# Designs tried in a protein design chat: VH-VL binders against p56860. Part 14

Target 1, 255 residues: p56860
Amino acid sequence: MMTAEVRTPEQGGGPLTTEPRAPRSAPGHADASAPAFGPETDPRDIIRWALAAHPDLLMPSAFNLNGVVLLDLAAQAGYRGEVVFVDTGYHFPETLATRDRLESRYPELTFVTLNAGASPDDGQTPPDLYASDPDACCAARKVDPLQRYLKEQGPSALLNARSRDQASTRADIPFVEEGGARRRVNPLAHWTREQLEAYAAEHDLPVNPLYFDGFLSIGCWPCTRAVKPGEDARAGRWAGKGKTECGLWQGENKL
Key: E = the ipSAE of ESMFold2; O = the ipSAE of OpenDDE; V2 = 0.75 times the mean of E and O plus 0.25 times the DockQ between their complexes.

## First folded at step 1 (VH-VL)

Design s10 (framework fv_siltartoxatug; at its last look DockQ between E and O 0.01; V2 from the best seeds 0.00; counts 0 for: pae E 13.2 > 2, off the site)
Fold by ESMFold2, look of step 2:
Structure s10 (fold): chain C 255 residues (1-255), chain A 119 residues (1-119), chain B 107 residues (1-107)
Amino acid sequence: as target 1 above (255 residues)
Amino acid sequence: QVQLQESGAGLVKPSETLSLTCGVAGGSFSRYYLSWIRQPPGKGLEWIGEIYHSGRTSYNPSLKSRVTISVDTSKSQFSLKLSSVTAADTAVYYCARDYYGSGYYFDYWGQGTLVTVSS
Amino acid sequence: DIQMTQSPSILSASVGDRVTITCRASQSISDWLAWYQQKPGKAPTLVIYKASSLESGVPSRFSGTESGTEFTLTISSLQPDDFATYYCQQYDSYSYTFGQGTKLEIK
């Protein structure tokens, strides 16, 4: 059964428009700064706060373990918004099947696929670009479609599934990131992989089956391998290319 | 300004299909849930169902087998079809808006249109 | 379905009175409750959302409270414009349901 959260108007209940509505403010919650969240804070409380502060909240997802756990927590916390997935043309079939399972399980969420129908031979990029210049490939097939969508929709915040335990490059991720085009909320920032796995098992969540074959960070098939024992979860991404983060998390295009 | 407006036939025969349209005055729409809600004369309100700009719908379980809600983005319109109507379906029908992500109550309503089902 | 039981069905009161309208949910709905005002021949208008939050432009004499599964709408000093029918609505789940209404009449 879905949960729901009350919206607030920013300015007197404004008329219906083709543009996204600005978030409404309630007495005592107008433009509220993020509370001082700590390592023991329930992610659902962070999500409830984010929904109250940002009724236009969006959730991008690639449906990795973190993303699947976040989906379930968000549904429990009353999220009914969009889950935005970019079809790069290079996703594993297992990833697309996981998306379908999640869509069936969470009818209260709205799943949006950007760049639908993409394939390696669709002419969007040179056939070998993923190998020769993975940053340019990622920019064209993942970053640009998502950024165009975010510009069109104009959300004031994003709900991201990042955690500090995913990689050394993420060790200092805060619960709430300021300083970009929009606020970024990381409810799972302090959850460990062990906590995520335990949660997913306890709730029988539909996890990408490749995760159980050692694919701890699943992206596009040309740039993803199973991790070796003792490696960071993201060590299987862009193996041998010197790349540890997709452009979605760095620079001017950071989510 | 964008506004909601219901239209459709005000009289429907029993066993036929009730069809209504909610127009968005002043252009297209996105990022909104649109609901149909009805009120029998002198009685309370009943939520029928909702639709999102993607075409995703949710329906009142008591009506789900008889109701279809659809969107036509080229006309900036949302439609209600309620099949196999009886006198119990006589009501004022409203379209109403809630907002994606936190649109759990209805902040904007159309004027409403009366549909009578002859017994 | 979550049933919303609204009482009384009709309430007679005078200008200046403090009035209270009650709505009870058949199960927990947290604070996911709205109140609407409807005048004859008009669409409903939102008064309260999230059990106690006042919609913009609504006079401060309106307030909402909750206790468990019981919710109240209070008008602290009734004005002539406040005579109308009032509905509660739960939005905890997709079977969004309304109370049957309380008609507030002039005594």
Scores: ipSAE 0.000, ipTM 0.448, lowest interface PAE 13.2, mean pLDDT 79
Fold by ESMFold2-Fast, scan of step 1:
Structure s10 (fold): chain C 255 residues (1-255), chain A 119 residues (1-119), chain B 107 residues (1-107)
Amino acid sequence: as target 1 above (255 residues)
Amino acid sequence: QVQLQESGAGLVKPSETLSLTCGVAGGSFSRYYLSWIRQPPGKGLEWIGEIYHSGRTSYNPSLKSRVTISVDTSKSQFSLKLSSVTAADTAVYYCARDYYGSGYYFDYWGQGTLVTVSS
Amino acid sequence: DIQMTQSPSILSASVGDRVTITCRASQSISDWLAWYQQKPGKAPTLVIYKASSLESGVPSRFSGTESGTEFTLTISSLQPDDFATYYCQQYDSYSYTFGQGTKLEIK
């Protein structure tokens, strides 16, 4: 079964198993209206607005370049909520190491790792579900654990690290998305990859080392390859499988 | 539980290539980097290099020109080749698993195999 | 390369003693340091990771601390099973480097 491991500011350490708290009431929260944001808006101002409108804000992250930059900006803006990571069991070791370095760098934040069912550490051969049905694999190991946790916590909004220049499918994402059980806020919607890279370098942020080897979008190892010059940043995800997005952003599976 | 076991020739002539294999059982081969570490008699530990099941490698810069690490995922094995050996390469050679959760320290080690470089 | 220097090289102690061994990094490594125990004729085993985190199954008498670039491993009440050589290892940056070792021996 899914478990949650938590690193809190009070405990100042690595992952820690926490006892379940009483469930929140149903997640149908009233949302505040969003102001107009534009190409000159500082992401920190968007985050400050989101915190004021949604004090229960949570930040899911896979700790890719965008996620690392968002985390730093959010901490500067006063974010002190949870940073939620899903350990699918198929992450590159570099991804898990990046998570650990971020936990040490941001002791003021609470990091939650959700573990998806049976671990590859059980001595199993790599499961063939990702080869035969990547959508079912994504649902079982990433989407379902995250959705269950979000139902239990009941945040009225999420901070998301998506930006418009990551892929053609993301070109028109707004700063604030409505629909489903909660609002989604994209403070980095208008930032370019060049701006993200410059920010990370200037602030010496722990970026996943695979990024510098051409893994511009990093997911689970069975479904990720380095991109070629001139390819879209997400071209390395699900290469040859006719897929560019996980079920998180599709139809009724929206977060 | 995870078990690592080294195998290979215990005696290598100067100028030849040292070749060792590590078998990995009981744990997932695809979740961890796997390393070679050596210890000359009476001395400390020296990291040689690491490999991921995809074939991605990193080597100790002092040894990089002589070292090749390779992986055979179908056999759950990885191997070390160290070329142009001298008496200074006489050591116990360990394979070890790089722990993923907190960076790269070594949570499981093989028993070690002594390789003597001598004519 | 980050150099790791251990002191003392040899420490003589008696059962029941509190012993402390030290490891110094040539530059900042944050808390990315591990301690290993190696008994004669055996492979090293992990004792401490992230400078102060106790590995599962390791007795609570072992503890680690950090202060800047200086790290210590302390055994609060030495047992016969603890006589071994101890190594520190930094994993802040590739290439990973070990200290030269501290041999803990019977006085």
Scores: ipSAE 0.055, ipTM 0.619, lowest interface PAE 6.2, mean pLDDT 81
Fold by OpenDDE, look of step 2:
Structure s10 (fold): chain C 255 residues (1-255), chain A 119 residues (1-119), chain B 107 residues (1-107)
Amino acid sequence: as target 1 above (255 residues)
Amino acid sequence: QVQLQESGAGLVKPSETLSLTCGVAGGSFSRYYLSWIRQPPGKGLEWIGEIYHSGRTSYNPSLKSRVTISVDTSKSQFSLKLSSVTAADTAVYYCARDYYGSGYYFDYWGQGTLVTVSS
Amino acid sequence: DIQMTQSPSILSASVGDRVTITCRASQSISDWLAWYQQKPGKAPTLVIYKASSLESGVPSRFSGTESGTEFTLTISSLQPDDFATYYCQQYDSYSYTFGQGTKLEIK
C-alpha cells in the first residue's frame, strides 16, 4: 500500500510585474490668484474671466464631445479668437467633418488647421511609426506642430476642454492651472459625461458621430477604437500600448 | 493623384449577385470613406453605399437589404455585392472617394463600369 | 429622407449666356452641398463643394450660392465646353442624395 505523496505544486507566485505607473503628470498647480470657482460655477463665467484676464486666449481642440461643448460655451461667453486644430494626417473623416460643421456654425470664431492636408504618406513620419512608436508619432504629428504654433502666437493662456471625468489622470484638474509656458483654463473641469451629452443634445451641437458608436475619446484612427460599455473613455486610445496621453500635457513640451 | 478603377463582370443574370471591385491607388486608402454610385442608362446618379477601412459601412436605405460592401486594406480595394438583381439594376457603376476635409462630396471617381442584367 | 429637387430638367442656352440651375432641399440642410458636371460617357466631376467653394481647376465663370433650402449653380458666360449634365448632391446622416440632374444643351 504505497502512499503516493501528492507533491503539492508550489504555486510560484511570479512577481506581480507592477506595470510602471505612468508618471502621474503632476496635476497642474491650481492658480491661487484665480477666482474661487466651484462645481456650480457656470463655465461661461469662467470663460469671461479668462477673456478679461487673457485677451489673447487661444483654444486648442480635437473636437471631441468636451471640445464641442466648450466651443459653444466659449462663443456664448464672447470668445472670438482662434480654434486651433492639428491635422495629423490620421484623423477620422468624421473628425474633419465635425470641424467643418463647427466652423460653419460659429463664423465668429477663427478656425486654424495646422498641417492642413497632412497624410500618412506626406513624409513627415514613417508610415508605420504610429505602430512602432506611438509616442514619436504623436510628438511629430501633433505636439510639435501645436507647440510651434503656440510659440509663434505666444498666448498667455489656453482654453481647454479637459474634465475630471475623462480619465483617472485628470481627476484633479483645476479650473485654472499654473506652470509651464502659460496658464491653462479648464471651464469644464467638473462637468460629467452625462452633463456634456445632455448639453450637446439640448443645443443640437455637431458632435462627432463616432461618439455614438462608442468612440468616447477620438484621436487618430490607428490609435483609436470604440470602447465597450463600462470601459474607461480613454481605454480606446493607444489600446495595448501602455500610452494614455498624447504628450500635450506632459514633459518639457507640455502646453 | 488618386486613381480609382472598377472591375468585374459586365453581364449578370437575373436573380444572381452582381459583384464588383474597386482598386484605389495614389492616395491614402485609410483616410477616406469610399463609395459606390450607380447610374442607369439615361438616368441620374444613385448612391449605393460607403465603407471605411475599418469596415464601417453605410448603405442607401432603398438598397440596404441587397447590398454588401467590403474592404481589403491589404490590397487597397473595396468591393460591392448586389444580390437578387433585376433589369432595374442595369447601370454604370462608379466607385468614388468621399472627401470630408471641406465637406461631404466625391472628389475622385472611377471611370465607371457598365453592368447589364440580362437573361 | 431629404429630397433634392433640381430645376430645370433641361436647359437650352447659347454660348455666352448666363445660366442658373437650382436645387431645392425638402428641409433645412447644412452647407454640405456639391455640384457635379457630367459629360456623356464620362464620370461626374466636382465643380462646387460646400455650396459655394469652387473646386480647383474649375473656371471662375462657375459659382455656387445658397439661400435657405435653395442652392444655385451659375455659369456667368457659357462656353462650348460647359454643355453637359449637372447634378447637385447633399449629405445627411450617413447618406448621400443627388438631384435628378439638369441637362444643359445648346440652343
Scores: ipSAE 0.016, ipTM 0.555, lowest interface PAE 7.0, mean pLDDT 90
ESMFold2 (binder alone), look of step 2: mean pLDDT 88; pTM 0.915

Design s11 (framework fv_siltartoxatug)
Fold by ESMFold2-Fast, scan of step 1:
Structure s11 (fold): chain C 255 residues (1-255), chain A 117 residues (1-117), chain B 107 residues (1-107)
Amino acid sequence: as target 1 above (255 residues)
Amino acid sequence: QVQLQESGAGLVKPSETLSLTCGVAGGSFSRYYLSWIRQPPGKGLEWIGEIYHSGRTSYNPSLKSRVTISVDTSKSQFSLKLSSVTAADTAVYYCAKGLYDYYFDYWGQGTLVTVSS
Amino acid sequence: DIQMTQSPSILSASVGDRVTITCRASQSISDWLAWYQQKPGKAPTLVIYKASSLESGVPSRFSGTESGTEFTLTISSLQPDDFATYYCQQYDSYSYTFGQGTKLEIK
């Protein structure tokens, strides 16, 4: 069993550490056929459709710029599901502070932190695995805990904050990905970084301060560097390793 | 459990560089944001800057051109250098620990630095 | 930078009094405000963080509230050990800024 830290809208006081709940019953839902979405579609309309088709939606987030913008748009569209974050033990303190600011700003949402209080030395994974095998480190500390939680909760779909301009590997992502264990919805697929930045500024959203220091895609500190002019936003992730995506996006059963 | 202690010369000549070190004992040094804060005699508090164990710094813009903060993780200490000092830099200098919420839950006792010839 | 203004600058009170000191931010800082107590010759100590959260070990007679850009620190029944200078601090935005202080003194 995995330990989770939960902050709920109904609770006064600090965060709770909670063991995972029993799996959700599969909800009844209307036919989930997606309408035609295009370059002019408001992300909130995509989210409203997703909520109607999948009332059990979950939103995994690492609280990068895209994640923060998606969270605000989702809250406006009526999302009241869980926002799920994995504590790998290797996050920048700025990432954890951004999470805390978001929890304060969106008291109507439930925030779940998986493996709350994770340490670089957890007794199960080598503390320097990130240097010798970053794929194994990512799987053990981020992918596996999230997959376990998703299996236990059983959502029929996920809200993801991916956009097409983040990396060449993301250039053709659709708004709705079918197949596999669950549907994936990408309401921000068509938004540019400039649009995301403008939205965040206009709505005074708490953006991770490292973003303004050249960390355009913020992961764990051992595998993240500031990008250089002309590099893809994700070029700072796993620099020198030939890796641009974590295992979350590599197979149908990983989401 | 956590203790911070300032050390360094208490007297600095005008135009020279003020240099202080803060030793941090107890807790998890790598989890802390570490700040320098000063207080001129009879006046209020002024934040100088902060550092994280990775060497990442943030400085008060009014002092940025004169301030350098550095960290020595092997010794669990961090240091302040303030260049081109004047009498206006006479103050009690505190080091302080913050968690990622950036308020200061532990402070050193403070060290008075007087700028005089 | 964000300016923090405290009022009053000096507050005279008696043991047992309910006292309230105010801190106003020049712009919205949400609830990202801390209160510190400083006794003569000593370092400041944390009293309240996140506008209304009581620091561990601080007596329950201390409380904080917020309303827009106005924040208050209240001591419900003043004790002799409470006579000190109090500072508010915003940590919403870099650079972190303090109020000018409120000196709480014996009437």
Scores: ipSAE 0.006, ipTM 0.432, lowest interface PAE 14.2, mean pLDDT 79

Design s12 (framework fv_siltartoxatug)
Fold by ESMFold2-Fast, scan of step 1:
Structure s12 (fold): chain C 255 residues (1-255), chain A 121 residues (1-121), chain B 107 residues (1-107)
Amino acid sequence: as target 1 above (255 residues)
Amino acid sequence: QVQLQESGAGLVKPSETLSLTCGVAGGSFSRYYLSWIRQPPGKGLEWIGEIYHSGRTSYNPSLKSRVTISVDTSKSQFSLKLSSVTAADTAVYYCARGPYYDSSGYPFDYWGQGTLVTVSS
Amino acid sequence: DIQMTQSPSILSASVGDRVTITCRASQSISDWLAWYQQKPGKAPTLVIYKASSLESGVPSRFSGTESGTEFTLTISSLQPDDFATYYCQQYDSYSYTFGQGTKLEIK
């Protein structure tokens, strides 16, 4: 069992901390055919299809640029499900401030913060785990808490903010991924960084200010640095460790 | 190499508390959930519960009222206490690591050798 | 709880045989299923995880398949070392549950 902090529309913006209910068996999968999406498809149309096919959709978010843009588009398309954030204990203050601004801007959505139970201040998790074993640290602080929450909730699909423009490993992700425990829907698969930046600016979205200081990809502070000109956007994540993806996204049939 | 090893009293009297400890060696203790699993003589396997290094626990509902699992990260150990034991609690008790819900999806990948606990007067 | 039912309870076979053990979940568990081998007096050892992934160091004669809530463990050509009790286990939901076991014995 994990503890969770939940902010619902009925709470008027105050956080709510609750113990999740006992894990349950995975609910039946809703089977629906996906239409042919293409390079000109509005992400909102992809989201609307996903909502119709999967009323139990959940949206995990780290509140990076892609996540912020997806959240706005999803809200416009009628998404009223949970936005699930994992508090690793190592987030930049700017990331947490961005989350708070998003929670205030989208009171119609339910924001769930999963507390990993591991933080720099708990005295139990070594602070150098990122340096010695970034996969283990990512799994303990992000992947495992999120996976266990998803097992308990049992959504038939997830909305993900991944785009093909983010890394070579994401270059050919489809709009809808099958297999594993649930479908993954990538409404922003075809959007470029330039389109994401333009959208965020035009809609006055709360964007992590670290993006303006050369951080093209933002994670926990021990593993994030500003990207040099010509580097892959995720080169600043897990610098020097040979890792460009969190374990959450390394396997096609896991999430 | 990762190794798990159970220790504790092999004989417990009815109505008393069964107490076991699992030592974990060869890697970061904080990476994995850690479980207790038991097997009565000639029977199958039964999951008792799990703990994470943070102290977060989940228990088998059939045992929840009698089970406490705790962790001591300074010693890389976790422990099982099962109260009010009866002859039905006689079993080999195993500690095991996992499941691990990353892209690999590992279940229980390493097990201790097991320790027999007999409940008898 | 999710109930895991194995069949058969006892399977008699000869070296060189192809054998299949079946495990059925009482409800959907996706591919969150593992197979373990247990020899007398020893702890279980992992054989298959995620329904069909072969554990490192396990011989290629072992394979797993998934079809809805039905899962199989197949040994394509039995070796003497394979005679043991096999358990399936779901790890989709708490409580983690095991099948009752299949004892693979010499015919």
Scores: ipSAE 0.000, ipTM 0.421, lowest interface PAE 16.0, mean pLDDT 76

Design s13 (framework fv_siltartoxatug)
Fold by ESMFold2-Fast, scan of step 1:
Structure s13 (fold): chain C 255 residues (1-255), chain A 117 residues (1-117), chain B 107 residues (1-107)
Amino acid sequence: as target 1 above (255 residues)
Amino acid sequence: QVQLQESGAGLVKPSETLSLTCGVAGGSISSYYWSWIRQPPGKGLEWIGRIYTSGSTSYNPSLKSRVTISVDTSKSQFSLKLSSVTAADTAVYYCARDYYKGYFDYWGQGTLVTVSS
Amino acid sequence: DIQMTQSPSILSASVGDRVTITCRASQSISTYLAWYQQKPGKAPTLVIYDASSLESGVPSRFSGTESGTEFTLTISSLQPDDFATYYCQQYNTYSYTFGQGTKLEIK
């Protein structure tokens, strides 16, 4: 069903290959116990543990600040798995340019772009779905393609870039989450936005330029605005819709 | 050490286009925003606009209809064009590195542009 | 636009004095404020960013503080090289705006 554009280490930062992806045959150790990580734990130590426990680890990313910082730390820690991005057809050009910069900077990693199917102009998806039903838009163009890919690949764990200070819904996320289809690892759970910004600046990481225009959390262009002073970082997502999370972390859509 | 240097005509006639270039040396032009800022004689600073090396631009709304900023990564430079100038556009023009949050950590020396007939 | 207002417009002081310059934002800008020093005939140079972070190479006598929408730049023991015009700048909201400047001059 879904096709993927893949840039592998063998191809460097060169041409993308569009191919169906086969399921993984040897899942990692999903039942391995997590150590007691704390507020002073280096994220790289959490990542190294995750790699040892889950050799089939995958990293979904939308290439926001957290995602870019996690990618750099993961590469340093020895991560050589897939970085999975969903092309919803509604991304800002700056987001796609950031992806291209990251692919060039990390030739040792495999970047997978999942195509959500047709462009917003294809006649198959209602052009105004994002305005009339943002949940359906998110499900069709991001959640469903990612869930399908993860179900087909069958990783025993995901490496996620969530931090506790990003939103009220994330305030108490643990370093390692159990339940659902697979384990989730949050190496940056305890990092602040200020620490992430300092790290990105010091290492000259390619951060999405919209971040510095007040887009502290960047999604699709129809549903993203700059945050106002005093707002939660994710307040700009689905502005006017009362929504702060896409379906990956909501009830039956949780992976 | 990063060095920025403005260049371009110091005299422009009213109604013409002011054109300046900023050369970036001693560091990469890539992965940074680059801004133009001006200062009329005896007055304060006014931000004109910025560009990321991908070509993405943001302009001061009061100047947006007259301003174009472009970047040439192969020459390690970025440029400003301001159309339909008047005497009110007489100022020292600075280029600056727009450190990723929007403050300016390196500045060019500035170049005075006088708009006069 | 967010309006940035500096006070005083002119500050007269002597070497060795402790001086404080204030900048007020017309609305909340969190800590997204920078301070620049400009000497006559020269480009501005960055002194403080994120309201209180000292730029590399800037003497430790410079410090910044924040209280709501009010920001201060303090020089604890004024040196001859510190006589200049100082500008604050907000970068919380696009378009970026500067204060009108405070001229620090010899008493």
Scores: ipSAE 0.005, ipTM 0.417, lowest interface PAE 14.8, mean pLDDT 79

Design s14 (framework fv_siltartoxatug)
Fold by ESMFold2-Fast, scan of step 1:
Structure s14 (fold): chain C 255 residues (1-255), chain A 120 residues (1-120), chain B 107 residues (1-107)
Amino acid sequence: as target 1 above (255 residues)
Amino acid sequence: QVQLQESGAGLVKPSETLSLTCGVAGGSISSYYWSWIRQPPGKGLEWIGRIYTSGSTSYNPSLKSRVTISVDTSKSQFSLKLSSVTAADTAVYYCARGWGYSYGYYFDYWGQGTLVTVSS
Amino acid sequence: DIQMTQSPSILSASVGDRVTITCRASQSISTYLAWYQQKPGKAPTLVIYDASSLESGVPSRFSGTESGTEFTLTISSLQPDDFATYYCQQYNTYSYTFGQGTKLEIK
């Protein structure tokens, strides 16, 4: 059974004890249509539309630059739903520290950490599964825990921090994706890395320090390296394996 | 066969700065948090602080104003400076490797420890 | 800070005994607790992590359990090499805190 550690405004700092989360009862507004968003649309307007159409909206986040910027914009737009983080057992310590700073900065939000279990095997050596089968590792440590939680909670839509500027595989993502188990809303689809960096600096957002050390796309430590000038931002993920996307986003309607 | 070895002066005068270095051998200094932990004679363990190889640090709030931890990846070592010492800082000082997930780290490899006495 | 309290402070036992040492957290720490063994004049060594996971190379007679904020370290059949001071440590929240220690000594 999937368990979650929850930090709520009422409990103050520190995670609550692990326990299964109750299923959602409100499926949202299935018949609401997406308006025509464009290159000048304020992401907050997209988020406000999503909240009105989907009161049960959830925000998964890995707390990278995109995730931090989206969280701030969402909080400004009135988002008060869950921020869902999957602890894969392989995060950089800087990623966990960034999560802690975000929890302190947004005390009105509920942060949910899904535990994928203990780090595999001896805990000291990078896991062979990342090297030999990145898809299986992604499925077991990130995709499966998140999909199980989403099945239990039953949101009608997800708020995602993906942008077209991140990778060639993301170049054509729309603001609102239909089909599958639930809608996916991408309020930052049209923002560039430069716009995200400027926003984070202007608002003094807690950005993962590894970002400034050349880790433009931060994942788990066994598969992340610093990118060189001119490389795709996700080139550091799954280095040497020819993979730029986690199984969560592979094919149609993985969620 | 990761080996950690503390080194530095065993005697420090009150009000001066305690300086220790931990050498890391038999394994990479990268991809881990490295911590300093101390133990006053006959007492328990106190975590001082940690560093990741990027230079990112976290310190025990009770020691934050006096502690600096730094890392030198080219020499495979990390160091502790504790300023304005008093007799209460007399302890065996350990360096240790951190490993874990979800909110923090446990310590799987420890140095032998080095006794630092604060005395005039 | 999360306070960690160990009991008993001193435990006297004989070889072959089943011994249990307890550690209590002042607030929820989930399963983020480790146990260390320290022999006189030596550095601590890791025994258990994540409340119940046995560290590689540690004998199977050692085990850990949890119930809410209470954690136990059990040695099923005490051996001479097991007489030492044991410390628990929480790593649920920065900063990390240790219990005061339990000294396991010969009866």
Scores: ipSAE 0.000, ipTM 0.410, lowest interface PAE 15.4, mean pLDDT 77

